VHH binders against Riboflavin biosynthesis protein PYRD, chloroplastic (PYRD). Designs and how they scored, part 3

Target 1, 366 residues: Riboflavin biosynthesis protein PYRD, chloroplastic (PYRD), of Zea mays (Maize) (b6trh4)
Amino acid sequence: PRLAAGALSGRCQAQAAGDLDDAHYMRRCVELARKAAGHTSPNPMVGCVIVRDGRVVGEGFHPKAGQPHAEVFALRDAGNLAENATAYVSLEPCNHYGRTPPCTEALINAKVKEVVVGMTDPNPIVASKGIEKLQGAGISVRVGVEEALCRKLNEAYIHRMLTGKAFATLRATLSMNGIITNQIGKGADQSGGYYSQLMKEYDGVIISSDLAKMSALPLSREAGTNQPLCIIIAQGESSRLHIPSLSQEHASRAIVLADSPVTVEPAGVEVAVFRQIDLESILQLLAQRGLCSVLVDFREAGESFASLLNDFQEDKLVQKVVVEVLPFWLASDGLSNLAFGGSQSFPLKNLELRDVNGSVLLEGYV

## First folded at step 1 (VHH)

Design f1 (framework vhh_7nfr_2)
Fold by ESMFold2-Fast, scan of step 1:
Structure f1 (fold): chain B 366 residues (1-366), chain A 121 residues (1-121)
Amino acid sequence: as target 1 above (366 residues)
Amino acid sequence: QVQLQESGGGLVQPGGSLRLSCAASGFTFSSYAMSWVRQAPGEGREWVSSISGSGGSTYYADSVKGRFTIARDNVKNTLYLLMDSLKSDDTAVYYCATGEYWGRDSYFDYWGQGTQVTVSS
């Protein structure tokens, strides 16, 4: 005789279904949070979904610094349906912020039954305090659903909180034969292009003075973009620096970091003069100004600009690389390659590949 | 009785600097986030900056990023706003407030009386 697969099979299937539901709702939180990409720094991107009886009854995300948090929008959307519901949130709810109701108190006052958290906040003033507050109020809390996805969403926020420096990504374009090119792929800077998307997502972009002299300032073509701050590195420049792409209106989007006194034309751009320009000092300055992320755009870059990136792996100054490979074989009068990084070779982690209009985009972690 | 008292305002020329202070009493200062909010003549209130209770996190409005620095001294129960590279558009009454600004429908529990900052040539 045979035993029918009954009670034991049913228990395993019920547990698997519950785990899938948690992952589904947490992925929805991340999707909601990403709607605010480029607008939230120095705050993290956060999404929240409120679920009752297997149904989404409220959704919200944190749209920008100074606006309500994701939990507040989701609770408003749910109204009375939030009572005895489960709240999914991609980042631990805040608790140690002020007299106005923090997100923990909003969840408690709405009488939610359970909170499912993607990751604990890396900020020491928030870490575990929100979870403890919720548990103290009789609310069930589970942590770590889709944690890797939630950490990736806020990698720049996490890095800034832990190091006091902006998260730096190196962007470069190569030919098929490994030659550095000052071009970007066709359509890359148009709406929907990868470069346009990067300009929407990153708080700042570091460019050479040579690129600034001959090209328009980097910007996103995506709708609703908060344009990145353009950090122009002026090494070895003469006393007058003419950047034709700067209008009076665009000067407020740029800062010039110089190794000698320089007058920038047109007027209105901020200039900071350093005895010696180094990447670590730049990243600390940007973090102090509220930037969580910066893209180092390696175009029209001379030896001085390249020297900023020397030993970036050993010094832990660059966290990610984005390399576009164009479908061209280029002639070169010598080695024009990305040979800086450290004295030792190192593997890239979590490598991802995309086809971007016939070019290959490679993304990897240092 | 929560009390907040701002000081340090005045007349300054464009490009100048000022340091505002807010003396707080009647509550456990280090347990509360603090904010600066300003109001220009004929306009509504605009959030400027916030700082967490410990001082570990700071937040700034886009209009003041890189020019203003918020700080606190939890031993002296004092909040500060260091204002550099002042512009005529920074002319406003500056208020000290408890809590964070979450947008138009957000609130602060307590406000100071304000201190006038005038940026004019």
Scores: ipSAE 0.000, ipTM 0.165, lowest interface PAE 15.8, mean pLDDT 82

Design f10 (framework vhh_7nfr_2)
Fold by ESMFold2-Fast, scan of step 1:
Order: C-alpha cells, then sequence, then structure tokens
Structure f10 (fold): chain B 366 residues (1-366), chain A 124 residues (1-124)
C-alpha cells in the first residue's frame, strides 16, 4: 500500500491508526474477492475477513456462482473464534431467504459483535435490509470503509443490476499519430500481458466477424481462467461464416449475432438472427444470459461495426475505454479514427496510464 | 528469507497415488494462504488447489475435484497435496506458492513466492 504520512498532518495518532486498520482489512477483503475474477457472474465478487483482538482469525471469498458466499467461508475458517469478533465484508451481507440461509443469519448465529461493510447492496429493493437485520440482532454495523474501492471491484455487477445491461468497455489500439491499428502490442496476449488479463476478467468479448475469420479468437493465457464468451457480430455476411481457430469441441465458447441467416463452421456454434443489430439489444441479451461485463474489441472493424458504437456516450452503452497506443508513427492517406461515441465532445474521468511492454495503455471512464 | 521446498514427486502408473509436500520457512506460515499450481510440458501454468491460512477453507480446480486433497500442518510449517486416481493428463511440474496478503488464491499474479517445483509423471 501507499504511505501517506504527509496526508495525515493534523490528525491524532489514535484516529489515524483506527482508520488505517479498517482500510487494511477492507483492502484485504477486496484482494480476496479478486481471486474469483471471471468466475462469479452473475453474482458479485465478495471477500470477507474476520478479526478478533487485532488478528485475522478467518478469511473467505465467493469463488463461483452456485457456491457459498464469502461470509460462509470466512466463518467456517474462524470457527468458534468468530464469536465476539468483527467481520469485514466488501459488500452488504445478503438477507434474502432462498434455498440456503442468508449470510445475515450466519453472522448472527456465529455471534459476531460488529460488521464493517464496504458498500451497500446496489439493488434499491434490498439495500440496507441486511444491515437492518444485523442491527436488530444487536450487532454493530459500520458502512462505507473503502467504498470507492469496493464499488470499483463490482462496477460491472452494479451496472447490470441497475440497468439490465452488461457493463461495456471499448478497447482500441492507435499509433502515436492517432491512426487505428488492428494489432495489439507485443506480449499483450501472452501470460501477464494486459489483453490476456482482460480476457481473464471479462465475461465476454465482442468482436467483428472479420476478426474472427482472420485471427485466433480472444482468450486468456492466465492460469485458472474461465474463458470469456466470444460474441461475433456478423453484419452483412452472405450465407457462410468460417471460424478457422474454433474447434467443434469448443463451439460453445462462441455465439454469432447476425443480421441475416448464416451457416457457421464449425457446427454447434449458436446463431441468433436480428432484423437490425444494435449495441443496446446485444448488451441486454448478454445480461439476460448472466454476463455482467463485456469488452468491445475494436479490431478489423468496418463501418457497420463502428456504427454499433454511434452515440454510445449519449445512450450510456459504453462505461469505460481502454486505448493502447503503440510506439509507431504510421503513414496513411486513408485515415481512420475513433470519431464515434456522441454528437458532442465529452471528458473521460479517472484517467489512468501505464506502460505495457513499451506501449502506453490509457484507461478512462465515460 | 522466505523459502518453499517441494518434495514427493515421481513416476507413477495411471490410477496410482502420490503425496506432495512443501516445506515452508522464513515467514509465519499460518498467516498465509497456500496453493498448488502445475505446469505440463509445453503448456501454461494451471492452478490446482488452495488452502486458507487456518486450514478450514479449501478450493479445487474442476479437473481435480474428488481426486486431490489439499492439507496443511501449521505446527510443522508444511503444505500437502494428496493425489488419488492419477491420470496421464496430471503429468506436470507441481509448484507450491504463497499468496500475497495471506489470503487464498487460485489465480496467477496473486502469488508472491514460489517453490522450485517437483516433477510428477503419470505413465505406464
Amino acid sequence: as target 1 above (366 residues)
Amino acid sequence: QVQLQESGGGLVQPGGSLRLSCAASGFIFSSYAMSWVRQAPGEGREWVSSISGSGYSTYYADSVKGRFTIARDNVKNTLYLLMDSLKSDDTAVYYCARTEYGSGSYFLGEFDYWGQGTQVTVSS
């Protein structure tokens, strides 16, 4: 973590120490939750840490949809040491009665003294109900520790819950002089590369049919990856689409969304035909299928694919942009640029920049 | 100085069993979650299993569930992987790994220290 000694000027030592302890344990919850990146959709990523007498006595995270929640694993890990302890959880404990007891009851039954919550449930129907249940049982509850970090962890889950659409990130590659390229940086799709890491994190990746015909389908090289669904947009295809990099055994890894009937090779790939294909309908369909996040990969993209991104800022269809700048100056008379997104200029928020093996990666929110 | 040392690998026939051990030193073992990660010849690294610092929570890759068991002895500072019903596709170098922040992790990039690995070969 970053040392902020100068930023503590004017605070007493006891106050600063207490705030740092809460932040420390909440950051630990977030790190635990991140271990399940790519595996939890449509559920959120959640981590939980149980602390007694200044030491961690239990830890847990939600590893996969259908498996127990983070609180259950943390309480199991702590055993009887959970009694009179403080539980840190990155997301409000559920109070929903389904086929399994809610996490609020698990915390109450373990006789936890205090619960510290990173963020409340983003669903307004259930928000604060878990907190109220805990308080009604005599458990102290504090909310909002590292809230920004906890919200960032689950930004795709939150977006899907509030809008009914998948969280969309636009990825593009430019030369130093602003020309769109169809290449990604050297090493980007190898283990440890930024593109490989994105494929581990995102539930799906949207690509053009031209990219699918010319290149290997996007995948992560990271160990333990739940590979993203490849959503292939087939606009103006005649009658046949051949995806040479896809085997019949892995046909379920891809879906083709087409504006006209098309036969896909290999056999077994799902095809959905739309009268008109638009980004909003795609994002709604993917959310209905349980995807929280999708990367729109702008490579080998023609006018039709670019038109899907028209007014994405005004229509709130894209939430984040990831632009890779290659260390090349390209000569071209047929200039192409990212001149879509809205009828008016707009600023990007929370811009971050990093060096990715000699290329510059820019990440910003719409 | 943190050290992780694997042992127990070898040649076994399909359907056989092996027990891998990882001796840990240089840190408070019980404060860190531990994992097993394998790498087959010509393949990338694949997470196999993780165990929490206290030992109460365990996690397994779908490919090994029901066949492998992860365990730890916090008194002896040793991590174990008990492998039953071994298949030829289990052939790999098996690495012991420590997670950052003392939490369980079954993803690469979350591990801050690795052992040197122990070879497991499943062949007739």
Scores: ipSAE 0.000, ipTM 0.116, lowest interface PAE 20.7, mean pLDDT 83

Design f11 (framework vhh_7nfr_2)
Fold by ESMFold2-Fast, scan of step 1:
Structure f11 (fold): chain B 366 residues (1-366), chain A 123 residues (1-123)
Amino acid sequence: as target 1 above (366 residues)
Amino acid sequence: QVQLQESGGGLVQPGGSLRLSCAASGFTFSSHAMSWVRQAPGEGREWVSSISRSGGSTYYADSVKGRFTIARDNVKNTLYLLMDSLKSDDTAVYYCARAPSYGTDWYEGMDVWGQGTQVTVSS
């Protein structure tokens, strides 16, 4: 028997076990970060876990724009146990000064021995600057653990950072025979339903003025929700628009984008009038207002609303589609299908399907 | 309203030089750091160079350091990229991009992009 060969095999097995632990702790960072879903824009969602001797000694996440970052909470939680520990963080630690020291300085001052980073900063100006500062202080840095998961967590933040536009997801409901329906599946907008969950996750929701006049404005039933901004598209409206489900105290929950002057009831709703309404301008405006993500909710939508979605694939204006298929066969005499998006057919990527209380939910990337 | 418009791209031989310009409109140009980013066919975006609000600090990717020079004219609201000793690997669409006004509590990032200008370096 060759002893040297046996020893090398044992080392390879130990290395593989350590790599699995890295993935475990990075997945925990993502789980922590998700607790802040809907609260962090324009900032990313970030989680941090501090590990010493194979045990979690500190955890933290970034709860809201303007509050301390995940690393700060994790370091406070760990206290003295952070010294000579490994810090896992889903996004590269910041290296800029604000009212609190940069997260890089916090990690250096806590004397951590190693930092494991899920993904580098998506901003190419600052990418690797935090990593370089940590390495310059004698801290070991490894990058790319569960990178795909970390990027998916912040896909809207990354998109806004790289394009200057909000990440847009198109949501629609179809019958089994492909007819557009204004109905959402049973239980979808109740607590635990997929639509309620989307309202918690997205910064804004774009809806037609017809939907706003006929139905309650979209909202989440999930606990702790920061409700989305309702962006109401008023094309060809009369001079007066009434939103019956909205009180004056909640007027700031909605904004009206109109192609002609309109008076909105209740008073206090912001109105922006455009000579011509187009999706690209809307997404740029929303990004400028600090929104990273918007759901385009295709309900009670006529030809004018549908025209906003023309060439969305070619123009790269919609990144994701969520289509619910109801177990009904319907008759229709109006706009009856989703025949827009581009001049050519295109495949969807990473298609997922699931049962949502008897309906089929399809999710895919453009 | 807010717009960045690149110009100056074209076909050039290896070893040649090219000057790109980016005209900014609809915002206070002098209040923003600016960058050049390129995208080669079938590739992701690659950061090329950045310049501070005043023009006092410039930064370059290792692949272009010593060959490219970034500059700005805050009176004319124009960003420039001077490209010397061009290589076939420099073939890409070049975009100018605006960092948001300082005040983002995370960090300064890019929030406005131009439509791009094609640079082709052909042997």
Scores: ipSAE 0.000, ipTM 0.151, lowest interface PAE 16.5, mean pLDDT 83

Design f2 (framework vhh_7nfr_2)
Fold by ESMFold2-Fast, scan of step 1:
Structure f2 (fold): chain B 366 residues (1-366), chain A 122 residues (1-122)
Amino acid sequence: as target 1 above (366 residues)
Amino acid sequence: QVQLQESGGGLVQPGGSLRLSCAASGFTFSDYAMSWVRQAPGEGREWVSSISSSGGSTYYADSVKGRFTIARDNVKNTLYLLMDSLKSDDTAVYYCARDSLWFGELSPFDYWGQGTQVTVSS
């Protein structure tokens, strides 16, 4: 006989309850992974939770490149309780032998019963190989729990793996009447401010040479920060460039990308000279240096800096925009706007907004 | 404009041999490490082998070590994969890939060819 409607409904509700348990543990993996924000490039951020009989018995995350992966820390934490347990991991366990041992072997040796994966590895040389290895060892594998959240966690890592370029976010500040300003909102660069938080999360920040000469170099005031590399674009500069806010001791925190030879003060700042500076070449170079993410900070930006962003949507060079709108109406004799991006208008995706100490912060994907 | 074009695939019996070629154009071939990546029916992509820009270093997946040989000709801008003792498990589309300038353990690729089909069956 045919199944009754109530029986089908009951099964759907039971499945939803199981999905909620999986989602809970996967969200915990993402929380753990975020503890390493700014420290893992060129590696992804990964968290792992070992669960037995509905209880968390082990937790771990990948703290930085060269250190063990999240699975190894979680298994060490769980000890003997990992046997016949379920391992939740935000990214497919690695199956390659490199700087660290394969996490698939660690999970197999610990005799876990099941592995629940947030997302498969986006790297084409390793995709699905970890899952296949685990299944071949008799371990049950389920994939795709909180996949959107796991992908957002590693959006820059994914972009770098697929394109060979750093993930670029354009940051700009506008007045209420649409005038570009070189200001940042009240408290934004102080501890807890959005700009301070961005500096903790991004591997690098691209700024104009004018900003570097006139203002303190971008940095995070958040605890435990691995400070971003400051990439200074020097187009049409004289043969000498002085960065007054940078000490010689910290010269390695900045690099200068120039269209002609230039001597930088302080000594020790690396200079890379291009015949023609374009955003694509910059993003490829930064990816080559191990940066997954860069913030393009649109302050004190002249025509040459602005021209780097021409056709950024058509050329797929900028993935995200972060626009701060200050609660001011500015008087201006010259109207400045963010009219670059492409030859046609385009919609932004997944738009989010929040109040950042009286300013409105808008985030959207290109 | 970077172009990678594979050739040399086909049907072969178990234990047979094939030689794949990849013609590269639009960049200075001798500046880049090159790789072969395969995708079996219903499976994800699997890295097979890589060769350094000079050809002085070669790397192989454990599944093909001792059976496959990667080589390059920097004068002809051509990458090769010499496949011996082919097994049914080697059935896949084989892609030529240019390694990005990243030398990390996950070594992502920035350009791919269209692929060439290798079928190992009687």
Scores: ipSAE 0.000, ipTM 0.118, lowest interface PAE 18.6, mean pLDDT 83

Design f3 (framework vhh_7nfr_2)
Fold by ESMFold2-Fast, scan of step 1:
Structure f3 (fold): chain B 366 residues (1-366), chain A 123 residues (1-123)
Amino acid sequence: as target 1 above (366 residues)
Amino acid sequence: QVQLQESGGGLVQPGGSLRLSCAASGFTFSSYEMSWVRQAPGEGREWVSSISTSGGSTYYADSVKGRFTIARDNVKNTLYLLMDSLKSDDTAVYYCAKDIGYDFWSGYTFDYWGQGTQVTVSS
């Protein structure tokens, strides 16, 4: 077996079902939901656990847009044991008809006694409507167990719902002396590496045309990955752009956003031409296409690409930064730093750090 | 000692079927979600299917959905993969994997304890 540094043992995770604490079962819902990371957009990640007399009798998660919700899988797993049981769900059960009946009706028909909800629906128009329907049917509802964890699970979904823009994370690599580098750390893009994990989690990745020309398109080596859409920013390109790592059959894996007409090889890659390329318009376009999250990967990035990130803090265009610091001291002929972002300095919130194979990975919220 | 032992692989013609088994020992099988993962020649590992602790919930990769069925027997500590309508693209080594869950930094991960079983789909 192989574990990432700092991961909890499999024994601790396997024991989740035995705890009597609400928080324990809600953490299990989040673990189940994360199995679908990268597959659910534009839908949220949701997990559900059904408990009777301190024992887990059913589990489920929402695996993919268009497939049944977590509650449906958990209820099928529990069968008759769902009657008079408590259902834990990381997000308020839906109360509207789509291609499938509402999850509120499924819970009511299964005759569950109680529903424990991690967070209410972030859409203010429908928030609490599912809870109200359950309560109207005589089901006890409690809300807010592990709410912060449940909100973090769906931070991109919540952001898209509230703003109409994709959640953007800026990724960059620095040397120990603060020089921007186009490399990523040793093992980062291999299975288990942080970059491979990010490619599994994010719906899209924004890269420079220079990176697309000289390197393989970003992809995850994690099992079960729905590979991210590669959004290639083509500023000042000649009339032809060649993406050597992309086959014609997989042309739909990439889209090119250009400031002038360009012919892309391989054929079949979508091209959108703009008079002016700006980050806000890109994030709105991606949200309209069903992407909740996008990673802005700052590699092989010139001044034009950097200009997309000017004032990202004031404009609220980037929510999160992930900075890798490599264990090198680099020589430089000039200044190369991440000086964009705002006209004034600002603190990062909820800063976390981790050793990733000899590099330091820093994550913080804008 | 934790052990996962796959069996049931072999050579089969396109359109044929195979049933893979994984015998688990050294841990409480019924407490873990289980998965099948495959690796084709020259390619990375690809997740195929997962099953919940009780066996009531099953999940499939789009490439195998409708053709493969995952099942488990918690009394016998055995995981199964029934493979119908096999295609040449299904040629791979199939691994039985014990799920260890999701962590904030590590993502979703597996314990790959089995040696794998070779499935070859060829005329």
Scores: ipSAE 0.000, ipTM 0.286, lowest interface PAE 16.4, mean pLDDT 83

